# Ledger of designs, part 18: VH-VL binders against E3 SUMO-protein ligase pli1 (pli1)

Target 1, 154 residues: E3 SUMO-protein ligase pli1 (pli1), of Schizosaccharomyces pombe (o94451r108to261)
Amino acid sequence: YSRPFAPVVHSRIRFRKSPFYDILEQFNAPFVVPACVGTRNTISFSFHVTPPALSKLLNDPKQYRVYLFSTPSETIGFGNCLMEFPTPQMELRINNQVAHANYRRLKGKPGTTNPADITDLVSKYAGPPGNNVVIYYMNSTKSYSVVVCFVKVY
Key: E = the ipSAE of ESMFold2; O = the ipSAE of ESMFold2 at other seeds; V2 = 0.75 times the mean of E and O plus 0.25 times the DockQ between their complexes.

## First folded at step 10 (VH-VL; framework fv_spartalizumab)

Design r5 (from q2 with heavy chain E102D; at its last look DockQ between E and O 0.81; V2 from the best seeds 0.00; counts 0 for: pae O 3.8 > 2)
Fold by ESMFold2, look of step 10:
Structure r5 (fold): chain C 154 residues (1-154), chain A 121 residues (1-121), chain B 113 residues (1-113)
Amino acid sequence: as target 1 above (154 residues)
Amino acid sequence: EVQLVQSGAEVKKPGESLRISCKGSGYTFTSYYMHWVRQATGQGLEWMGNINPDSGSTNFDEKFKNRVTITADKSTSTAYMELSSLRSEDTAVYYCARELYDDSYGTFDSWGQGTTVTVSS
Amino acid sequence: EIVLTQSPATLSLSPGERATLSCKSSQSVLYSYNNKNYLTWYQQKPGQAPRLLIYWASTRESGVPSRFSGSGSGTDFTFTISSLEAEDAATYYCQQYYWYPYTFGQGTKVEIK
């Protein structure tokens, strides 16, 4: 095998700061949701809540939450990424349960959508099998990267 | 500059109660768990418990659960630890310690100067 | 409760020598899914509060000299001072932050001859 020129890979996403929450920890490497115009696609991945995060979730569930974030893959690495879902034509499942979130951005303006609060769907104990994420989607004109994060909410 | 300033040394008799304050400055008090750790003379460090100053939620080592009370006053950025039914083995230096906020949470980056407490008849 | 056992209790060495301290945990503090060990090392000089040196078993806190390092995984951890300096005379503690209650080792006192 030859020594190829590898693309730049970002292990973390830096989102624009919010007055409503602080991102404390990212649980997974950014997972790519490829563009999908005129057809349907399905992706899945897993993540695991760390033991210290689980302790805080169990003790302070109103203030410590698990949020799913998404941003166009092209913007990663430049900082101040904006929260945006791939398409309003999507369904998010966490551990086979449908998450109910608002996927639409106002008038196509990025940064007008909230991350999905998936806390109530996340496993509340350490160890296998972790948490499974499935996204069914259609008509995403861009590639998106998805991370699940531990947050403290105001 | 982050600072944790504790109340002064105390001498107590067995059966009395102890109350130590820890005032935080130079950071957002409600964003960081505050922990209490003690150290008997010539001994190691012993975790006693903590508080989320925002919610008031606490955790205690079972050894202290029925004798320790931890509280926080957001308006003065001050945490308090009270230990009741004191015994001679409670003679120690008592520290408050701030838990890191970022992805290294669970570690203690700032400590108070310590409060020396002597329990003797 | 996760018990941390440190050895030796006291280590007496000359300036420039390598100090090697052990911390053994009664339960694994490795989270295999992120491959991180939830173990911290502190330095405490006489009359002072502890100072954070190492977290995640091997990551130096900012401003900590490179002569301090940590290694190990699961239940067996090592803290090393590669070339002792006079100011390194202190007691060193390991701490786990995997689960409550947080616990400390009993300490290793490093003395300079």
Scores: ipSAE 0.380, ipTM 0.772, lowest interface PAE 3.2, mean pLDDT 88
Fold by ESMFold2 at other seeds, look of step 10:
Structure r5 (fold): chain C 154 residues (1-154), chain A 121 residues (1-121), chain B 113 residues (1-113)
Amino acid sequence: as target 1 above (154 residues)
Amino acid sequence: EVQLVQSGAEVKKPGESLRISCKGSGYTFTSYYMHWVRQATGQGLEWMGNINPDSGSTNFDEKFKNRVTITADKSTSTAYMELSSLRSEDTAVYYCARELYDDSYGTFDSWGQGTTVTVSS
Amino acid sequence: EIVLTQSPATLSLSPGERATLSCKSSQSVLYSYNNKNYLTWYQQKPGQAPRLLIYWASTRESGVPSRFSGSGSGTDFTFTISSLEAEDAATYYCQQYYWYPYTFGQGTKVEIK
């Protein structure tokens, strides 16, 4: 029985700072969305809102939000990662409800894509079963890493 | 340098109200919850409540909920705690404390110098 | 409300000895989904505000001497001073930040003989 080498695993993604929000907490280890050209793919994972974050979220829902972020997997070790969805041909579901986000990139303008605000779809309960994320997508030319974060918005 | 500067010591009579100020400097005042914690002489620390200075939202320990008012003034970067219907057991040092919350660090990273309050007849 | 119980109330030791302080929580402060304990240790010297030493039960704050450490998980936590120095005479408090209201242990006073 052979064992592969242990690759470097980045547990946190460091996004470029935004004047519109601060990232306070990352809820999940970066989840890989593989490249998928000419084929459809579906991925899913779960995350849990932490008890202290839930307290702030419930107390101040206008200022404290839950955002889903994505960035090319190749960039996560270098810092100042730019927000970019895998493909405009995708659908994001949180707890089986469709999220509304703009997945489109502006050509020649990296970092112009907003993270998805999924706050209203997230369970307001810290216990099981948590929150399920499903991404249906096609025509992603790169591998992407996806995280759900607790943010304060301005 | 983050600093929290509180108003000076006070002597009060039972039944009066107490109002303590806490001015924050060296950081963005509205970005962090401000908490109030007290300590009677020779006793432990007791959390009283907090405020989000941006929204004005508050939380209180039920022990104090009927007597405590916590407010904040964004324009002066100052939080206030008022405790009404004072009793001798309210004699304590009162602290403000800033909450730093993120996935790298949590709880009270900066404290005011404390305000000594004596309640006696 | 999560109640924190510290023991002993007072600990009198000589310089160079190992100090061991206990903090027990009435409910778990471990969030199993991220495997983090929401427990902090403070040092308070007379006439001063508390000083943060340890967060997440075992992570030392920047600038805190390595002789201070924390361990434990769930409901049972330990704070250790590996080789006691005269300047370590103080009262030590644990605090949970899992749920409101935030609560503190009643303190352990460490005295130098």
Scores: ipSAE 0.351, ipTM 0.764, lowest interface PAE 3.8, mean pLDDT 88
ESMFold2 (binder alone), look of step 10: mean pLDDT 92; pTM 0.940

Design r6 (from q2 with light chain T59E; at its last look DockQ between E and O 0.76; V2 from the best seeds 0.00; counts 0 for: pae O 2.1 > 2)
Fold by ESMFold2 at other seeds, look of step 10:
Structure r6 (fold): chain C 154 residues (1-154), chain A 121 residues (1-121), chain B 113 residues (1-113)
Amino acid sequence: as target 1 above (154 residues)
Amino acid sequence: EVQLVQSGAEVKKPGESLRISCKGSGYTFTSYYMHWVRQATGQGLEWMGNINPDSGSTNFDEKFKNRVTITADKSTSTAYMELSSLRSEDTAVYYCARELYEDSYGTFDSWGQGTTVTVSS
Amino acid sequence: EIVLTQSPATLSLSPGERATLSCKSSQSVLYSYNNKNYLTWYQQKPGQAPRLLIYWASERESGVPSRFSGSGSGTDFTFTISSLEAEDAATYYCQQYYWYPYTFGQGTKVEIK
């Protein structure tokens, strides 16, 4: 039997560097948000802040933050990934609270979209139950991969 | 090349204060936590505390909290540790150590050469 | 405070032999949600600063020879030198970085006969 090439498993997404923050740690394996046109879809996943990250976050919250990133799934193996949300028609909830972020992308200006700063919605406890992410969305023409990262901001 | 260069050996009397410098070079000083670890003669390593040299935020082991001050000067890429009310038990080699920046932060990938401090009456 | 206890205190072996060092933690340093153990091994030779060998209990730092390895999880950890060389004579320390204060084991001295 001839079988198709097995897809490469990527445990980490390498985003394009930003002058406004450095990514220090990725808390979850890339989670796929499937394409969805003409219908609504809902996805959810969990992540946990690691104990060393929590120590920095609690002691220095102005400089250490938790950001949610998204990029087209097709690009995650190539590095220099650009921050892009699946669709402007989406709602992000962290622990059942609405996150406020700019979901718009600008045509001709890839990489101008900011990740979502979800720090104030994240549990400040390293143990259970962790953090729940829910994305409600419609009209995403591509599959997207989502990660939550620990960052240092400038 | 990452280097941490500490100030020289000191001999002190009980009740005096100690101030050790640690100059970092070959890397972005403000990106990495700096730690202080000491080692009494023939003994193991003892963590004293750290500093975020960008924000100035510090953490200390409780047993040193009332005697230790850790500071950093961003303009000279130098961290300082001051230990007051010295006792003979403070006789040790004092190290500064740089914490890793990404992923496995909390481990120390670069260490100063050590500063030998003797406290004797 | 998380206490790390190393054994044996001293290990005296011949070149080519396998060295096995133990580090036991008073509390788990495994974060079950990412399956990482926040434990590091250092080598220290007399008159020198410690050298980072292994982090996350089992991951070798770049430039560290493959004869050095770490294993274990939770509270019980092992550091192994598969075939001792003369330059491996040193004291080896484990360190936890799960939570402040960071703590070290008291060390295991490896001597070459």
Scores: ipSAE 0.598, ipTM 0.845, lowest interface PAE 2.1, mean pLDDT 90
Fold by ESMFold2, look of step 10:
Structure r6 (fold): chain C 154 residues (1-154), chain A 121 residues (1-121), chain B 113 residues (1-113)
Amino acid sequence: as target 1 above (154 residues)
Amino acid sequence: EVQLVQSGAEVKKPGESLRISCKGSGYTFTSYYMHWVRQATGQGLEWMGNINPDSGSTNFDEKFKNRVTITADKSTSTAYMELSSLRSEDTAVYYCARELYEDSYGTFDSWGQGTTVTVSS
Amino acid sequence: EIVLTQSPATLSLSPGERATLSCKSSQSVLYSYNNKNYLTWYQQKPGQAPRLLIYWASERESGVPSRFSGSGSGTDFTFTISSLEAEDAATYYCQQYYWYPYTFGQGTKVEIK
């Protein structure tokens, strides 16, 4: 969905396929979480669940979920992106409630990090005010791009 | 290749019930909502309802009130639509249609061949 | 229920002419937060099931000729065939997928003179 005469903007992140879920829709343009070495940083952004997605989510919440994904910003143009959080030293809040996710990455085991299931924290309403995401973090040596996606889980 | 194959034409009398099958092949049946749409001769398209074949959750247009039942059998990749208390105005071609999987879901990317149903005394 | 009203009911045009079809929605089908219109156009030739042409009001489905296009936003939508060909004789339907029940317009029949 990029503009024809502007710098390339990657509107969609293509993650490596998973046997545990399918990504059905990306709700936001990739949001950059800048590198932050030796200091703390806070970022925030909003997303909205679309009306068709909300219908599925409300009627079948066991199989339709909302996941937050992250991957190094440098990789988003190449496809087959691996799930990786910016740093284990972070806190994720959705609508001012703490999300529970495992932010730890394992050396030598790329792709072992699960996206955050934030479904129970997401507003079950398609209109304003939407959903607010806040990330508190420190010691991220890379820039990361974050998207919230609608998924079907198996 | 994705195919939706419907059961054959039927002739019914008013007050009887109708049951049409729609067998999906060439795709993961439980991943896609299945919809039922009908069309009376020379008329427009009319959405009747849908089903999530995995969970069994359904939605219906209110105009069919307590007359329509939609089910799915995961083991045979087959959806069913039943319409009871038939009337002459139920004479139509009945289609099953598969909902698109991602992004623009709610649109129908594959359709069955249609099942002609005639309700006459 | 979101009602879709199409006009005209019938268009009779010669090959090479531009066909312009209207679809008006009783409620907006634009989701302002993603700027997408939840409106689809189908083509139905006699004796056949409908064929998906356009989704999100303006996005052409794969394999659909470039002479077919869609435009509009909110409640007012237009479907255009830039240069009619004989095989375009069909009935065209708009459909909304914003909210249940999903609904169709009553159709515009395009005839070739």
Scores: ipSAE 0.645, ipTM 0.847, lowest interface PAE 1.7, mean pLDDT 90
ESMFold2 (binder alone), look of step 10: mean pLDDT 92; pTM 0.937

## First folded at step 12 (VH-VL; framework fv_spartalizumab)

Design t1a (from q2 with heavy chain S55A; at its last look DockQ between E and O 0.76; V2 from the best seeds 0.00; counts 0 for: pae O 3.5 > 2, grease 19.1 > 18.9)
Fold by ESMFold2, look of step 12:
Structure t1a (fold): chain C 154 residues (1-154), chain A 121 residues (1-121), chain B 113 residues (1-113)
Amino acid sequence: as target 1 above (154 residues)
Amino acid sequence: EVQLVQSGAEVKKPGESLRISCKGSGYTFTSYYMHWVRQATGQGLEWMGNINPDAGSTNFDEKFKNRVTITADKSTSTAYMELSSLRSEDTAVYYCARELYEDSYGTFDSWGQGTTVTVSS
Amino acid sequence: EIVLTQSPATLSLSPGERATLSCKSSQSVLYSYNNKNYLTWYQQKPGQAPRLLIYWASTRESGVPSRFSGSGSGTDFTFTISSLEAEDAATYYCQQYYWYPYTFGQGTKVEIK
């Protein structure tokens, strides 16, 4: 190897169990959204819905949804993670369409933030080019890790 | 312990219908797709179709679409498969099978004991 | 429809020998974007329901002995029993779960001499 060492990398994020949905599959390796203070930043990545997930999504779209999750990168590997967006000063776009979510942090109430339901913005086609995620943000004092997951909702 | 218990063996005449039950226990019945797979004597496995027992939606192999009905009763945690217009070629062991819930869904981690159905004159 | 073809139809081997089974798919079951093959192996003993052994072509189910393994990608898959035991006498099936309808190979019967 050309590297002196490789830190522990988590391929999956384990979120605290919710009474409102179950996470069935994670579509992407956690994508890091770096801290950004006093400057705007733009981050983008792609994900693809898998063929078995697409079958369920197309057949039962009220029960099967695609959610975008975020958690502080520092918390991964230390138990179940809580849902938290990088900053209230952000915009999420999926395939160039604005997603709607509550990015606000409630003081003293960790874990009250809901993941973003992006299902209606996701391509209903398993092949190329997939789905493009763009995050515009500013004033995030921590790094965050972002994943897109397939969920069953209650 | 997850358990799938099927109804007993049946002997049928051509032109009749069969109905097989599959009762699931030891898990949340409505969370897992249920599949039906049959196996003629000395032959391989043949997927017939499935059901989402919560929503009631179904998928079928095209060869069975007009003859097979798959239903589920949430209150009794029981799935049913009906096959109409039976022929001698429908003689087989019929299995119900539970699909995995996460990640590798589409594979079957639990199977019923099988129901032997004989169709003869 | 994705057709799975297994070979050989029957293997007759002695205890301790290596069994090698083939499953060939008419279409690729590899999803290139996650590098996973949607291919499963089952064991079926006479009078019993199938038992899940391997999923994602190479991932062993919990409680399955390490002598069972799977390999291959795309259209060509191999199932191996590294040192055959008497209890391994069974028919082995591959199954694809890439797209509906789900399909199985016709099976390979493994017999102990």
Scores: ipSAE 0.645, ipTM 0.853, lowest interface PAE 1.9, mean pLDDT 90
Fold by ESMFold2 at other seeds, look of step 12:
Structure t1a (fold): chain C 154 residues (1-154), chain A 121 residues (1-121), chain B 113 residues (1-113)
Amino acid sequence: as target 1 above (154 residues)
Amino acid sequence: EVQLVQSGAEVKKPGESLRISCKGSGYTFTSYYMHWVRQATGQGLEWMGNINPDAGSTNFDEKFKNRVTITADKSTSTAYMELSSLRSEDTAVYYCARELYEDSYGTFDSWGQGTTVTVSS
Amino acid sequence: EIVLTQSPATLSLSPGERATLSCKSSQSVLYSYNNKNYLTWYQQKPGQAPRLLIYWASTRESGVPSRFSGSGSGTDFTFTISSLEAEDAATYYCQQYYWYPYTFGQGTKVEIK
């Protein structure tokens, strides 16, 4: 974790608490999805489910889920981050399969967007090749930071 | 304060069954896996299995799975371990242990006081 | 099943000396993608339940004195007590939590002369 002489790196995003789930573990360092005003972009990265998380997921798949979170990059150092996707016109793929999540937020209601539940698309093996994330998007006016987390749902 | 309180010591004969309780307090019982670990006299620790007290799902070490039953009662915040067809080698202290909830889950931060079980012919 | 082998079986030292305990795993417990070792160290005194000291091989639990430390990676792990105190007389166990079934080393008994 901390290094006294390394550049400051926000290795964790602290989202606003939810009554519907607890975040138990973050699988990746926040990945930046750059702004792309007036154009289209594609971003790809990988994450790995940890062996202990995979063990719980395999044994209790109704209660243990894998969620993809997004928030504006400029906010990630402050805590209580709100769930927000880069644009309503985007497509998320996990291991080449389309994830079906609500990417839109209600106008004037920040934090109404749920994270994407990608559990059924995630590899059930801890080793290589891991899990590939592809985001197709356009007209994002801000940069966003994306993490995949292990959660317990209620 | 997190506390795990186990049922008292037992003396058993080969072929009998044992049933040990573990009552948790000071935390949300259904959020944490409960584990059972035993220790024969002068020997090391041996993981037996666990339960998700919310869902009731269990995992066992293969060497016990035909003889061990692990259950939980959410209304009393109590986990139970039953071991059937007892043998002399089942003589041990039996512990319940709570695993951590976040990041380092799989390691045990709270343990019961232990239940001494003697199996003697 | 991941087997953990501890050495020595018994370690007898004087107060103030450095104790070094070894734990060797039959399979790697390092998850290279997050660079974490899923290994824990416990202290157990006679008639008591184990006490959590260190997890992730080197991370000290809250309230654990700084003289206790862990190091190593993959299959070879070391637990160190930098300056032994009389209260440190106990048996120390390593445990892996990489995959089910969870397993423990057989223990190293530390005695104070």
Scores: ipSAE 0.408, ipTM 0.793, lowest interface PAE 3.5, mean pLDDT 88
ESMFold2 (binder alone), look of step 12: mean pLDDT 92; pTM 0.940

Design t2 (from q2 with heavy chain T107Y; at its last look DockQ between E and O 0.03; V2 from the best seeds 0.00; counts 0 for: pae O 13.6 > 2, placed apart)
Fold by ESMFold2 at other seeds, look of step 12:
Structure t2 (fold): chain C 154 residues (1-154), chain A 121 residues (1-121), chain B 113 residues (1-113)
Amino acid sequence: as target 1 above (154 residues)
Amino acid sequence: EVQLVQSGAEVKKPGESLRISCKGSGYTFTSYYMHWVRQATGQGLEWMGNINPDSGSTNFDEKFKNRVTITADKSTSTAYMELSSLRSEDTAVYYCARELYEDSYGYFDSWGQGTTVTVSS
Amino acid sequence: EIVLTQSPATLSLSPGERATLSCKSSQSVLYSYNNKNYLTWYQQKPGQAPRLLIYWASTRESGVPSRFSGSGSGTDFTFTISSLEAEDAATYYCQQYYWYPYTFGQGTKVEIK
């Protein structure tokens, strides 16, 4: 099953600053995860780690990580986007390996959801075929936009 | 051999709470969702909720959301279900059941032996 | 939520007869991406936990006798015991796992005369 990349209004997402990491590079155009009320859905897309980022990942893996971010699609044009996963009923796979993340939102505490650290699941080889992302999810009331970013962690 | 072993029967009064354990063995505990299902005497099966033991993420049937807590301890391969503010309608056999999430298919291939809970004054 | 309605409530038959049980879903449990029906059938004998018999509507679990079968798609499902044996006296439940909350049918009790 091949899912085309959806057209995006913006090529980048500007997340609210975090004291725990800096976003250095976005590897993919924001990919839309459509709403799916009362049913399930599966989406997939690909990204490549750039050679400069790969060099830092290999040489300093304590400081340099690869994070998957998500935010409601309706917010991406405004900046200061908050990290939020589509639904707690989801599974994220990177290169067919299950990622460990907490998808549950804390009630009344927006922006408290951590992005998924997928560094250990990402291919450490530059070039084709890249990295495959699959999201299985149920009952998302909004559309979300997903990006994979290179980050420096403090 | 996959086994789910639950804690023993309990007799409770209305307004009290209960906590049931379910210990899994013979498989990788964090690879399967754990579900809780109950059955009142002579009645059908009722899904209560689940947990992903790897992430701690939970889902509940809305009618239990305010009274049920589901947790898991990876180090002991044990899931727990707590039900507060007990009523006579909560008299039932409570089962744990595992679901495969590695395949993204959600059927219960293994069940605990059941824990009988009686709520009476 | 997805409501599953089973019929008949009770089925009383002699050994060797065919038992046919119905399960109807209030909405489709067919997932178009993989073309699979997210429906199971369980057997439950008194004092025991349910036993998985059929998943994906028609796939028999390992160790389940071939006289048990399932069929149907979308909203209408059938469970069949081709030749009843005395040990098949039990209550049978369908269950959907298409999305949360997971739900069960109310059960069909099969009795052997």
Scores: ipSAE 0.005, ipTM 0.500, lowest interface PAE 13.6, mean pLDDT 84
Fold by ESMFold2, look of step 12:
Structure t2 (fold): chain C 154 residues (1-154), chain A 121 residues (1-121), chain B 113 residues (1-113)
Amino acid sequence: as target 1 above (154 residues)
Amino acid sequence: EVQLVQSGAEVKKPGESLRISCKGSGYTFTSYYMHWVRQATGQGLEWMGNINPDSGSTNFDEKFKNRVTITADKSTSTAYMELSSLRSEDTAVYYCARELYEDSYGYFDSWGQGTTVTVSS
Amino acid sequence: EIVLTQSPATLSLSPGERATLSCKSSQSVLYSYNNKNYLTWYQQKPGQAPRLLIYWASTRESGVPSRFSGSGSGTDFTFTISSLEAEDAATYYCQQYYWYPYTFGQGTKVEIK
């Protein structure tokens, strides 16, 4: 009879499956990191860990982790997205502490970049004020969308 | 098909210990928390505790902390609950239940058939 | 510990009638940052294990008939069977999964006259 619901705005990012982790929950709406050629830029946003996720993080921190993912914004909604940071020339801070991740894009090898494991920097309390993400970057030729997810690692 | 099969009914005397098994099949046993819930005759459901079968980490309701032990054997895909120093008030049906976690919701999507335990006065 | 209190203890109703069950929580189970209520409804028929019906207070589990619904937020929750069928005779439990220990309401028994 009538046409079903209007097309859904992409509030979630579906990443390609990995043998190393399962994505269990996305904590934030995708945040856009604009292209930035020949200059520096800074973006920030916040996320909150949910109470059930926090319980698992506290109970089993080796298996349950918080990962930050990134993918070119243009690819969202057109199949499974590949993990890629905006630029190797970036710094990620979580709650004012530097996260350690490999931001490099390997030449000719799209989708080989690991998400950032930020678990040890994330607040271990579910309530206020949550968690602040700051990305300092330069020379990103595309816009990227960033989400923080609850994962189970293998 | 996900299936949780529990050990059979038991009759116990006060002061004894109870040990119930729960064998999981049709899924990756170590990927899901296993919970134990009991129900006395004509009463409501009471959560007892859980285990992560991969790590062995447990949580218990404080009411049971000194009497309950929850373990898991990965090689047989079996969780165990042991309750010591039994009283007649421990007469109940004991259930195991699998927690499925998705998008901030951990719910019991599969339950064992229940194990009836009678503690004779 | 979050205490859940259900009312009434028993409902006796005829087929086709609307059943309305209440569950009140001693603490809010709403996480305001995602606007989700961490409350679940189960059905238990005599001699059977509980069956999941509703999660997040209002979301029906796959395969659950549309006559079952949940509503409410924070501390006050309602479960409704819009048109009661004979097979719906059971005890219904609310359960919170906000924090350990997880807790259940004491149940509401629905009987068919």
Scores: ipSAE 0.343, ipTM 0.736, lowest interface PAE 4.0, mean pLDDT 87
ESMFold2 (binder alone), look of step 12: mean pLDDT 91; pTM 0.926

